VH-VL binders against q9yh85r1066to1250. Designs and how they scored, part 20

Target 1, 185 residues: q9yh85r1066to1250
Amino acid sequence: ASCIVSGYGHYLTFDGFSFDFQSSCALVLCTTIHGACERSDTFPTFTVTVTAKNEDRDTSLACVVKQVEVEVFNYYIVIHRAYKYTVMINNERLYLPLKLGQGKVNIFAFGFHIVVETDFGLKVVYDWKTFLSVTIPRSFQNLTYGLCGRYNGNPDDDLVAAGGTPRFGVTDFVQSWAKRDTFCR

## First folded at step 6 (VH-VL)

Design s60 (framework fv_navenibart)
Fold by ESMFold2-Fast, scan of step 6:
Order: C-alpha cells, then sequence, then structure tokens
Structure s60 (fold): chain C 185 residues (1-185), chain A 121 residues (1-121), chain B 107 residues (1-107)
C-alpha cells in the first residue's frame, strides 16, 4: 500500500483516509518504532519524516514539501528539494545513484523523481516538488505508526498519536507526530 | 529486446486533437519512465512530457499550457499522448521513448519508430 | 528552463579523424547529460549517459566527458557509419532539454 503527500498539505493514508493540514514542523509520516529506544530484534525498522516550508510570507500560508528524511539500517538519508539528484548521508552530500549496505538500500533517479528502496520493500518516491509517496509491503500491516496511519485495513483507526493513544481530531493527530526539536508551530 | 511500436501517421485540421499510442512489447518491465519527444521538420528534439507507469504520475513541459495529456493503460502496456487545439506549428514526428529502470539509466534507451502528425487545413 | 547550447551546428570530417562536439548548460547540471546519435529518417540512438558512461553495444571509439556546465562528446577515429546528427540532453531538471544538434558531414 501507498501513503501520499501532495500539493499544499494533502495527505492520503495507507488505509485510504484523507486529510489536509498546513505545518512547517518535521512530521513523522511512517515509523515502526514504538518507544524511546529502538527495538532490538531481527525485524526491519525505519522512520520516514517530512518537513514542509511556508510559501511567500506576505501572501499565503500554503506549505509544500521541503525535505524528506529516511532512517533505515543506521543510515540517515536526507532529500532536500533545493539539491536535486543528491542526498545527504551522515555528513556527506552524494550524487545518485547509490547502493548502500551492499544493496540493502538503493537510491536512484527515475525520470524526474528520486527513489529510495530497501531490500525488504520500503519505497519512497519524491518528485522534488509537491508529490511524495511511501510504499510498504503487506508484511508491515499493523506494524506502522505516524501520519500514514496503521495499515490495518480500517481508515477509522488511522488517528493514532506518538504514544499509541487514539486521537479524535486532525490537529491533535498531526501535532502529536511533530518532532519537538524543530522551531515550528 | 524491448520494442516500442507507435500508431500510424495522422493528418489533422487546425483546432482538432490527435491521440498517439505507443505499445511496449518483448521482455519484462520491472519499471520504466516513458517520455514523449517531438521533432519538427529539419529541427531539433523537444520534450513534451513523461509518465512513470509504475507510479501513475505524469509531468508536462509548461510550453504546451494544458494542451497535452499523457496516460498509460498497464493492462495492454500502452502509453498515449493526446495533444489538443492543434496548430500548424505542431506538425512534427512524435516519438515515445523509455528509460530503463533495471540499469538505472539517465537516458532514453529504447525509442518508438515515430508518428508523423501533419496539421494542415 | 535549462538551455543546452551545442557547438558546432555542423562539422565536416574524414574517416579516421578525431571529432569533438561540445554542449554547454545554462546552469550546473552536475553530470546529468546524455548523448544521442540520429540518422536520417530514424529515431535517436542512445550513446552515453551520466556524461561519461557508455551505453552497452556502443563502440569504444565514443566517449563523453565533463561536469557542471561544460560537456564534450568525442569520436576517437571516425568510421563511415558515424556520419549522423548528434544531440546532447540534460536529465537534471524538468523540462528535459536538448541541444540543437551537430550534423557530422563527410569532408
Amino acid sequence: as target 1 above (185 residues)
Amino acid sequence: QVQLVQSGAEVKKPGSSVKVSCKASGGTFSSYFMSWVRQAPGQGLEWIGGIIPEFGTANYNAKFQGRVTITVDKSTTTAYMELSSLRSEDTAVYFCARESGDEYYYGMDVWGQGTTVTVSS
Amino acid sequence: DIQMTQSPSSLSASVGDRVTITCKASQSIWSYVAWYQQKPGKAPKFLIYAASSLQSGVPDRFSGSGSGTDFTLTISSLQPEDFATYFCQQHYDEPYTFGQGTKLEIK
């Protein structure tokens, strides 16, 4: 299934729930991590985070995707809209294509998109503008949290906060998945 | 061993629309990017737009200002380019072309034979 | 849009000559340039990707170089089948853009 971010703050979860929200905070789209410490088992773990920027301050409040972060296999991959066909890994800006961990992660350009894919089936696609998609295999049903929802076949169950507590409003839901280390509201 | 086969030549009047097809055959596609490129008589190449069939996303050259639509029918492995409000300046050979996903190429490695579109009253 | 300026527009050469064709981008495109060969009445043929990587099946006499804004296609020893028009293309940003072409003619 795929979770999509498009246009000016439009979201579609894995289970088909759609909502709109404007935020310049770093927001956790999809994660397999439940607690303060990363899980210590053999199952793959990852986190995909999106940050948007406000358009012209004097005219509108619309937000567009600025940065996508993928944390997987101890790689911290940062895709920034201003630096096309490159990624930051650790403290280095690297050109595409890239093969990390002997093929565990492949990062490449496909047409005018960037693709990040893993050997377990995570696929992140970004057009360097307004379209971002996260695709995960069925093996992750009921194992993910974040703005993309639970991936459990029920859209009504998708509003789950960072602590695992259900939320009943879009504003509370989105704000619960914001990273607090960023300067945002 | 992949081939792209395009539909036949068209003669159209100004103001009408044309829809050109491009059918992929032979070999297995894991994924690819499909572009449409035109070439006016004696002129260079001009990119019209493209689509990624796996993701269903299309992007267009702004020059065509909403006159072009690119679609894919995955069941028949066929891409389409429809250009409306035709002008005599749209007279050209229209090519479809593919980038290989398997090899991670940054170029168009397989091309259709081209479709001649003539716009004349 | 990124403009690709190709030079020369035409070039006369003899079999066995070393031929170079240049392409300049209006802004840095890093190494995201491809080169194509087109013969009369036919679709373009893919020669080079990522500025310097040779497509499989293309003869070793073809090579590409450059990065940033300046790129070159070289044919080290021209053969009769190489007389054609050559185009550069940038893959860095939409819309994809091509050079105007270089027609390679028999001297």
Scores: ipSAE 0.007, ipTM 0.515, lowest interface PAE 11.3, mean pLDDT 80

Design s61 (framework fv_navenibart)
Fold by ESMFold2-Fast, scan of step 6:
Structure s61 (fold): chain C 185 residues (1-185), chain A 121 residues (1-121), chain B 107 residues (1-107)
Amino acid sequence: as target 1 above (185 residues)
Amino acid sequence: QVQLVQSGAEVKKPGSSVKVSCKASGGTFSSYFMSWVRQAPGQGLEWIGGIIPTFDIANYNAKFQGRVTITVDKSTTTAYMELSSLRSEDTAVYFCARESGDEYYFGMDVWGQGTTVTVSS
Amino acid sequence: DIQMTQSPSSLSASVGDRVTITCKASQSISSYVAWYQQKPGKAPKFLIYAASSLQSGVPDRFSGSGSGTDFTLTISSLQPEDFATYFCQQNYDIPYTFGQGTKLEIK
């Protein structure tokens, strides 16, 4: 299944729920880490975070994806729109293509996009502008949290806040997955 | 050893549309990116847009946005470029070209033979 | 859009000559430059990628260099089949853009 962020703040969850929201905060898009007690050696853990930016103060159609963060296998991978065809890995800027952990993570350019893929099937595709997709295998059903939802086959159940309590409003849902920042709210 | 074969020449009237095809053979369709480039008589090369067949994602040069559509039929390994609201300035040879996804830097390593599109009243 | 400017627009040379064609980008594009050869009535032929990497099957008399904004294509010893038009292309950002071309003619 795929979760999609398209320009102008449009989101499509793994289970097919669509919503629109604009935020300059760093938002947790998809994570397998909900709490210490939910960590498992059976399944790898990862977190994908997205930060958007409106390039025109007066036009929402100028909204772009500024930064994508992928945390997996103790690699902290930062993709920033201003530094095309490079990534920051654990605070070191590197050129593509990259093979990390003997192929556990591959980062490469494909056409107009950057692709981050793992040996367990996580695939993150970003166009350096407005399109971001996160694809995960079926083995992660009901194991993910964040703006992409639970991946449990029920779109009505996708509004789950960071605290594990269902939210009934899109605004509360999105803000519950925002990383703490002094002035992004 | 990938080959790209394009459809035949077209003569169109101003205001009409044209749809050019590009069929890939040999190699794997999903391992490359498809671009469309045109060349007016005696002029240089101009990029129109491209598509990544695996993801069905198309990107366009803003100059053509709103009147160009690039699509792919994976079952026949054929890419299409449709250009509408044709003007005499659209008279050109239209090329499809492959960019290998396996290469660190992009480059159009395989080209179709070109399709001549003539727009005249 | 990133603009690519080639010089010269044309040049005349003899077989055996060393020829240099330059290409300037309107902004830094690292090494994301490709070079193509085009003969009349034919599709372009891919020569060089990543500013300096020679495509498989291309004769080693062709070489590329440069990074940032300034790039060069060199043909070390011209052969009769090398008389053609040459184009540089940036693939750093969309839209992809090409130089206006350099026509290499027989003296």
Scores: ipSAE 0.006, ipTM 0.518, lowest interface PAE 11.7, mean pLDDT 80

Design s62 (framework fv_emicizumab_arm2)
Fold by ESMFold2-Fast, scan of step 6:
Structure s62 (fold): chain C 185 residues (1-185), chain A 121 residues (1-121), chain B 107 residues (1-107)
Amino acid sequence: as target 1 above (185 residues)
Amino acid sequence: QVQLVESGGGLVQPGGSLRLSCAASGFTFSSYFIQWVRQAPGKGLEWVSSISPSFGSTYYRREVKGRFTISRDNSKNTLYLQMNSLRAEDTAVYYCARESGDEYYYGMDVWGQGTLVTVSS
Amino acid sequence: DIQMTQSPSSLSASVGDRVTITCKASQSIYSYLAWYQQKPGQAPELLIYAASSLQSGVPDRFSGSRYGTDFTLTISSLQPEDIATYYCQQSYDSPYTFGGGTKVEIK
C-alpha cells in the first residue's frame, strides 16, 4: 500500500483516507516507532519525515516538499530538494547510487526521482518537488503510525496521534506529528 | 466507578468572572482528552472547550476564545474552566465529559451532572 | 465549521414503534460521529460512537448507520424510558459540533 503527499498539501493515507493541511514543520509521515525508545523493536523499524515549503506565499499551489528524512537500520538519510542526486547520511553528503548495509538499503535515481528501498520492502519515492510516496508491504498492517495512518484496511480510523492515542480532529492530528515545539503555519 | 463531578457554578453579573472545576475519579485522568460542553436553558448541546492529556493542546469555540481558559491538574485529577468577561449568552449548564471509545473512534462516554452558570443582574 | 443538520426537531410515536432520526454533515466526516441521549433533567449519555458502534450497556434496540454524509439513529421498538432528546455530534475536526437535537415523546 502507498501513502502519497502532493503539492497542494494533499495527503492520501495507506487506507485511502484523504486530507489537506499546510505546514512548514517537519511532520512524521510514517513510523513504526511508538514511544520513547528508538529501534527497541526486533521487527524492522523506520521513520519517514516530510517538511514542506511554500515557494509562493500567495497560493498553496506553490507548495513543495523541501526535505524528506528516512531513518532505518541506524542510517539517518536526509534528502534535500536543493541538493539533487545526493543524500546526507549520518551528516555526510554522498552521491547516488548508494548501497548501504550490504544491500539492506539502496538509494538510487530513477529518471527524475530519487528512490530509497530496503530489503524488507519499504520504498520511498520523491520527485525533488511536489510528489512523495511511501510504500510498505502488507506485513506492516497495524504496525505504522503518523500522517499516513495505521494501515489496517479502514480509512475511517487513521487519525491516530503521536504515541498511538487518537486526536481531537484533523488539525490537532497533524500538529501532534510535528517535530518542533513552536507553532507551524 | 468512573465519575466526573462539576462544581463552581453560580450567579454572576455581566463582565464578571467564575471558575468551574471538574473532579475525576475511577480512571487514569491524565490519559484522556476532557471536554467542556454547555447547554443554555431549553436549548441544545454546545461544545465549549477541550484539553489534551498532560497539559497539552487547548481548543475553544470562537465565542469564548480569549475569555475562557481551560486547564488541568493531573496530579489532582481535576479540570478547570476559568471564565472571564462573562456575557448573558454564556448562561448555561456546563458539563465536563471524558472522550473515550474504541481504539480509533471516540465519543464522550462519561459525563458529570453539570453545574449551572447564570449571567444576569 | 462543520455543520450538523439534525431532523426531525421533534417527533411523537407510540410504544413499540420504529423511530428514525437523521443527521447530515456539511462535509465528509467519515465515521467520526456519536449519538447521545439526554433525558429530562439529566446529563447526556453516549449511545453510539463511530457512527454504528453500540456503547457498552446500551440496549440493542438502538443502532446507528452511515451513508456518505448522512447518519441515522434507529430505535427498533420504542420504550417509555426512551423519552428524551437525541443529539448527533461530529468529532472529525475542531470545533466539535452537535446537531440541533430531536425531542422524542410518546403518544
Scores: ipSAE 0.007, ipTM 0.492, lowest interface PAE 13.7, mean pLDDT 81

Design s63 (framework fv_roledumab)
Fold by ESMFold2-Fast, scan of step 6:
Structure s63 (fold): chain C 185 residues (1-185), chain A 121 residues (1-121), chain B 107 residues (1-107)
Amino acid sequence: as target 1 above (185 residues)
Amino acid sequence: QVQLVESGGGVVQPGRSLRLSCTASGFTFSSYFMHWVRQAPAKGLEWVATIIYDFSNTQYADSVKGRFTFSRDNSQDTLYLQLNSLRPEDTAVYYCARESGDEYYYGMDVWGQGTMVTVSS
Amino acid sequence: AIRMTQSPSSFSASTGDRVTITCRASQSIYSYVAWYQQKSGKAPKFLIYAASSLQSGVPSRFSGSGSGTDFTLTINSLQSEDFATYYCQQSYDSPYTFGQGTRVEIT
């Protein structure tokens, strides 16, 4: 299933819940890590984080995806729109294409997009401006949290915070997924 | 046997304070989100505030933000709503209500009888 | 804030009638809407949650439908105890808001 961020802060979760929100905070879009709960010994873990930027403070039309972070297999991959066709890994800027962990993670350009894909089916596609998609295989049903929702077949229960606690309302939901060390606004 | 009982309402002059209480019985109080909802005479329902299982998240209507404080004591199965700087437009019946037990479905399934707050000189 | 607008504000009906009350949100709220019944001098009674799910103990003549911005409460074969004011309420985002109410009166 795919989770999509498009056109000026529009979100579509894995289960089909749509919402609109604009924030300059670093927000956890999709993660398999949900506090000090049960460890997964069957599936790999990952986290995808998105940070938006308003390039014109007087209009919502100038809101873009500034940065995408992908943490998987102990690789911390940072994609920044100002440095197209390149990524930062371990604080080192590297040019595409890249093959990590003997093909566990592949990062490459596809047309005008950057693609990060894993050997277990995680696929992150970003257009360097307003479009970001996260695709995961059906085997991850009920294993993900974040702005992309629970991926459990019920769109009405996607408003769940990092600790698994339900949140009242979209604003509270989005802010609950902001990274703790982020000083945004 | 599931019941919410409110108290603390009364008649006060503008600018003064009241503390409303709501005592729960017949269910595991600490497992439920709780609400305060008010209704002015001959008017509709207005949501006032929500509190989750504990103090980690409370939300207030803009009309009462900064003046009202919602709290709960899970050891005594009691809710409190502290009303400060009361105005004539705060005159209403105040209800406490329980969020339904399903964590993913919003609705207020148990309500108190209401307590009347009248702000007048 | 998300504004909830009900229509009509009031209307007259007879026992046995099929009555429909509508509720419109100022923006999409998916299925985050509940319906309540309030009789004069009493606290509201919970009828429907998640737009279409009937609360346990509520008669099957009540049903809800809708998603996004438009929602409907239907009472099939109105009974004498159904003359009351009905409210919709959204919980999609804070502040949570109620509709202004629809009064169902006996003709």
Scores: ipSAE 0.013, ipTM 0.599, lowest interface PAE 8.0, mean pLDDT 82

Design s64 (framework fv_pasotuxizumab)
Fold by ESMFold2-Fast, scan of step 6:
Structure s64 (fold): chain C 185 residues (1-185), chain A 121 residues (1-121), chain B 107 residues (1-107)
Amino acid sequence: as target 1 above (185 residues)
Amino acid sequence: QVQLVESGGGLVKPGESLRLSCAASGFTFSDYFMYWVRQAPGKGLEWVAIISSSFSTIYYSDIIKGRFTISRDNAKNSLYLQMNSLKAEDTAVYYCARESGDEYYYGMDVWGQGTLVTVSS
Amino acid sequence: DIQMTQSPSSLSASVGDRVTITCKASQSIYSYVAWYQQKPGQAPKSLIYAASSLQSDVPSRFSGSASGTDFTLTISSVQSEDFATYYCQQSYDSPYTFGGGTKLEIK
């Protein structure tokens, strides 16, 4: 399933819940919980986190996606709108295309988009402007949290705050997944 | 430094009311979810209530629901617990605690010193 | 409600011993488990979050692990300041339930 972020702060979760919220904070879209698996003791124990940060337009009517962060396999990948066709990996700026970990992570340009994909099926697509999508395989059902929701087939319980306690107000939900700093609203 | 200080505890009779306060310092209070946790003498820890950073989300333990009210004043960096219709079973040390807002901390990371509430005739 | 069953209720050990405290959740809670240490007359102190992540300023002799719904807190070599009561807690869903506590006593 796919989780979509479009311009103007529009969100569509993995389970099909839609909501709108404008924020310049860095927001965690999707994260896995490391260490515990539901049934299978052979399931990978690695973590995935995808974060997005919007910038405010001068009219305050629309936000664009300014920065996308992907953390997987101990690679911290930062995609910034101002530096097209490059990414920062563990604090070093590199040009596309890139093949990391002998193909565990591939980063490349496709049309007008940048694609980050992994050998287990994570796919992050960003158009350097307003469109961002996160796709994860069905094997991650019930293993994700964040603004993209639980990925459990039920859109009514997607408002799960950081810390695991359910929250049902959109403002509190979004704020609970925001990375705070002095310049964030 | 990050600090939480409770106050307002004391001796009250069954059926009376009491208001607890928790003063926060050393961090941006308005960014954090806050909790009240209690501990009866010689017993374990028991969660009481949670309040979100914007006060829009509040959950209570079923044991005190309808009797206790959690609230906050972000301008004063203060958390409150209004306790009504107090029972002998409410006798406990009451702690305020913070949930981390800058990472995925699963639980309370900063605790106050606690304030004792004794309900007896 | 999610129940956290902690065992043993008390445990005696000597300085230098390896001790293990267990906590069992009544359902899957992933890594939403924290461990706290409480000394008599004091507030609890956070030791471990996310089942296995150590809090800042907590000695490396403390560690946490998870296996399904079973969670363990291990002290690899008990020191005199470690004699206290330990609590596990789940933060996966409201109510945020605590285990019954394990009192670590000097032998």
Scores: ipSAE 0.000, ipTM 0.457, lowest interface PAE 15.8, mean pLDDT 79

Design s7 (framework fv_navenibart)
Fold by ESMFold2-Fast, scan of step 6:
Structure s7 (fold): chain C 185 residues (1-185), chain A 121 residues (1-121), chain B 107 residues (1-107)
Amino acid sequence: as target 1 above (185 residues)
Amino acid sequence: QVQLVQSGAEVKKPGSSVKVSCKASGGTFSSYFMSWVRQAPGQGLEWIGGIIPEWGTANYNAKFQGRVTITVDKSTTTAYMELSSLRSEDTAVYFCARESGDEYYYGMDVWGQGTTVTVSS
Amino acid sequence: DIQMTQSPSSLSASVGDRVTITCKASQSIYSYVAWYQQKPGKAPKFLIYAASSLQSGVPDRFSGSGSGTDFTLTISSLQPEDFATYFCQQSYDSPYTFGQGTKLEIK
């Protein structure tokens, strides 16, 4: 299933719940890390984070995806809109295409998009502008948290905040998934 | 079969504070959201804020931010709403209400009987 | 804040009539709408959640519909005990907000 961020800060979760939110904070879209206990080695851990910013487009301001972070297999991958066709891997800038861990992670350009793929089926696609999608296989049902929801087949169940607690609406939900030391406005 | 029982009516002077209690009985205290809602005479309902007792997480309506504090005493299964710097327009019936978090309910299914707070000189 | 606007403000109807009350949100709130009934001097009573799901114990003459911004509460065959004020409420975002209420008067 896919989770999508598009346009002016429109979100569509794995289970089909939609909501809109504007934020300059770094927000956790999808993570398998919810507690001290980890899942088995068969289900590796990962975290996808998005940061947006306002940008003037023609006669008006529009919200743009500024940065996408993918943490997987001890690789910290940073995709920044201003540096097309490059990524930072563990704080080192590299040009696409890239094959990490003997194919555990592949990063490449496909048309006007950048794609980050893992050998277990995580796929992150970003258009360097406003479109971001995160796709995970069905084996991750009920194993993920974040703005993309629980992936449990119930869209009304997707407002689960950091720590697994329900929240008082969308704003409280989104703020609970902001990175702790990120400056928010 | 949770029942919510609130403290009795209060008459307060402007500038003072009021603390209203809401005691849960008959069911599991920690398995729900607790909201506070007020209703001025002849007016509609206004949400003040809420708390999730199990996690201690509170959320307040910005209109009351800085004047309201919602707390829970788990040992007595009692929630409290304290409103400070009272004004005449705070005269209202104050309700506590429960929303079940376990069922992902979108509504307040159990209400207290209400506490009348009158602010006058 | 999300504004909830109800119409009409008051409605008079006879026993047996079908009555419809509407509620509009200032932005899309999907299905995060609840309906309440309040009788004079009493706390509100929960009727409907998730826009269309009937609360256990509520008579089946009550029904809700709608999604996004437009919602309705329908009473299919009005009974004398249905005289009350009805409120819609959104739980999509904090602060939770209520409609101003619709007073139902039985002729």
Scores: ipSAE 0.013, ipTM 0.613, lowest interface PAE 8.2, mean pLDDT 81

Design s8 (framework fv_navenibart)
Fold by ESMFold2-Fast, scan of step 6:
Structure s8 (fold): chain C 185 residues (1-185), chain A 121 residues (1-121), chain B 107 residues (1-107)
Amino acid sequence: as target 1 above (185 residues)
Amino acid sequence: QVQLVQSGAEVKKPGSSVKVSCKASGGTFSSYFMSWVRQAPGQGLEWIGGIIPDLGIANYNAKFQGRVTITVDKSTTTAYMELSSLRSEDTAVYFCARESGDEYYYGMDVWGQGTTVTVSS
Amino acid sequence: DIQMTQSPSSLSASVGDRVTITCKASQSIYSYVAWYQQKPGKAPKFLIYAASSLQSGVPDRFSGSGSGTDFTLTISSLQPEDFATYFCQQSYDSPYTFGQGTKLEIK
């Protein structure tokens, strides 16, 4: 299933719930980590984080995806829109295409977009501006958390905050998935 | 089943504060969400704010932010709403209501009987 | 804030009538709508959650429908105890907001 971020802060979860939110915080879109000590040893772990930026202080229509962070297989991959067709991996800036861990992670250009894919079926697609999608295989049903929801076939419970606790609506839900040390406006 | 019992009516002067209590009675208090809602005479319902007791997280309607504090005493299973700098337009019936985080994300299933607060000089 | 607008503000009906009350949100709130019944001098009573799910203990003559911006509460065969004020509420975003209420009066 795919989770999509599009058009200046419009979100569509794995289960088909959609919502709108504008934020400059680093927000956890999708993660398999439910608390520091509650990891699954059965499945690969990953985290996808998105940070937005307003290019024009006068209008929300100028908001873009500033950077995408993908943490998987001990790789910390940062895709920043200002450095097109490059990625930062564990503090080194590298040029596309890249094959990491003998094909465990492939990072390449596909038309206008950048694609990060893993050998277990995680696929992240970003257009360097406003479109970001995260696709995961059905084997991750009920194993993910974050803004993309729980991937359990029920859109009505996708507003689940960090730690699995429901929140007071979309604003509280989104802020609950902001990284702790993130300064945002 | 859980019932919510609120403190009695209050008459306050402008500029003072009021603290309304809401005690769980009859059964186990499960309050991942405890909301406060007011209703002015002849008017509709207005959400003041709520608290998730287990996390210590409160969320307030911006209209009341800076004047309202919502707290819970878990040992007595009692929720409190304190509203300061009272004005005549704060005259209303104040309700506490539980929305169970486990089962009722979308509605308030248990309500207190209401506490009338009258602000007059 | 999300505004909830109910129609009509009041209506008169007879026992046995089918009654429909509508609620419109100022933006899409999907299925994050609850409905409440309030009688004079009483606290609201929870009827429906998630736009269409009936609360345990509520008579099956009550039903809800809708998604996005337009929602309805229907009472299929009005009973004497159903004359009350009805409120819709959104829980999609804070602050939670209520419709202004629809007063259902005996004809």
Scores: ipSAE 0.006, ipTM 0.579, lowest interface PAE 9.5, mean pLDDT 81

Design s9 (framework fv_navenibart)
Fold by ESMFold2-Fast, scan of step 6:
Structure s9 (fold): chain C 185 residues (1-185), chain A 121 residues (1-121), chain B 107 residues (1-107)
Amino acid sequence: as target 1 above (185 residues)
Amino acid sequence: QVQLVQSGAEVKKPGSSVKVSCKASGGTFSSYFMSWVRQAPGQGLEWIGGISPEFGYANYNAKFQGRVTITVDKSTTTAYMELSSLRSEDTAVYFCARESGDEYYYGMDVWGQGTTVTVSS
Amino acid sequence: DIQMTQSPSSLSASVGDRVTITCKASQSIYSYVAWYQQKPGKAPKFLIYAASSLQSGVPDRFSGSGSGTDFTLTISSLQPEDFATYFCQQSYDSPYTFGQGTKLEIK
C-alpha cells in the first residue's frame, strides 16, 4: 500500500484517510513498531521522516518537501532538495546510484525522481519538490505507525499518536509525530 | 454500561477556584476520552478540554489555558476539572462526557448530569 | 479555531412535519461531525456521528448527511418528544467546537 505526501502538505494514509497540515518540523511519516515477536522470521525496522520548507514565507502554497530521512539497516539516509542526485549517508555525501549492504538498499534516479528501495519491499519515491510516496508490502499490516497511519484497513483510526495515545484532532496528532520534541507551525 | 456521576452545585466568589468531579462506573470502559463542556445560562455548548483517562494525557482549549487543569484518579475512576481565577462569566453548567468506545473520536455518547457553578460577589 | 454555524437559530413546526437543520464548517472537516439533542434542564443526547451514522437507540426518523463543510440533520416526521435544541459538533481538530444551536419549538 502507498502513503502519499503531495501539494503543499496534503497527506493520504495507507488506509485512505486524507488530511492537510503545514509544519517546518521533522515529522515521522512511517515507522515500524519495535516489538518482540516470536516468529521464524524477524521483520526489518525502518523510519521515514519528512521536513517541509516554505519557499515564500507569505504564502502557504509555496511549501515544499525540504528533506526526507530514511533509517533502515543501520543506514541513516538523508535526501535534501538543494542537493539533487546526491544523498547523505551516515554523515557522508554520495552521488547516485548507490548500492548498500550488497543490495539490501538501492538508491537511484528514475526520471526526475529519487528512489530508495530495500530487499524487503520498502520503496520511497521523492520528486525533489512536493511529491513523496512510501510503499510497503502487505506483510507490514498492523506493524506501522506515524502520519501514514497503521495500515490495518480502517482509515477511521489513523489518528493514533506517537505513544499509542489517542489525540484530540489533526493538529494534536501531527504534533505528536514531531521527531525533535518541538511544537512547530 | 458506563454511567458518569458529577459532584454537586457550587457557589464561588470571583477570584476563587472550583474543582468538579466526574465518577465513571464500569471499569471495563477505560479506553475512552473524557471531555469537559460548559453551558452558560441560555447559551450554547463550549468545549473546555479533555483527557485520556488511561494515559493521563490532557488537551485544553486555548481560551482556558493557564486557568484549567483536568486530571484523573484511576484508583477511584474519577476525572476532575479545576478552574481557577473565577469570573462572573464562568457561571455555567459544567458537563463531563465520554467519547464512545468504538467511535470515540466522532462524538460524546455518555454525559454526566451536569454541575452548576455560580460565580457571584 | 473551526467555526460551526447553524441555520436556522430557531424553527417552529408541527407534529408530522419534515424538519431540516443545517450546519456549516469554516473549513473542510470531512465527516467529523456529530449531532446532539438537548431538552431543557438535561444533558445533551448523542444522535448522529460521522455526519450520517445513527447512534444505537435513536429513532430512524433522524438522519444526517453532508461532507466537507456542509451538513444537514433531518427529522422525517416530527414527534412531540422531538421539540428540543439541536447542536452540531466537529471533532476534526482541537478545540472541539459546537454550532450555536437550533431551537425547535411548537408552531
Scores: ipSAE 0.089, ipTM 0.679, lowest interface PAE 6.3, mean pLDDT 82

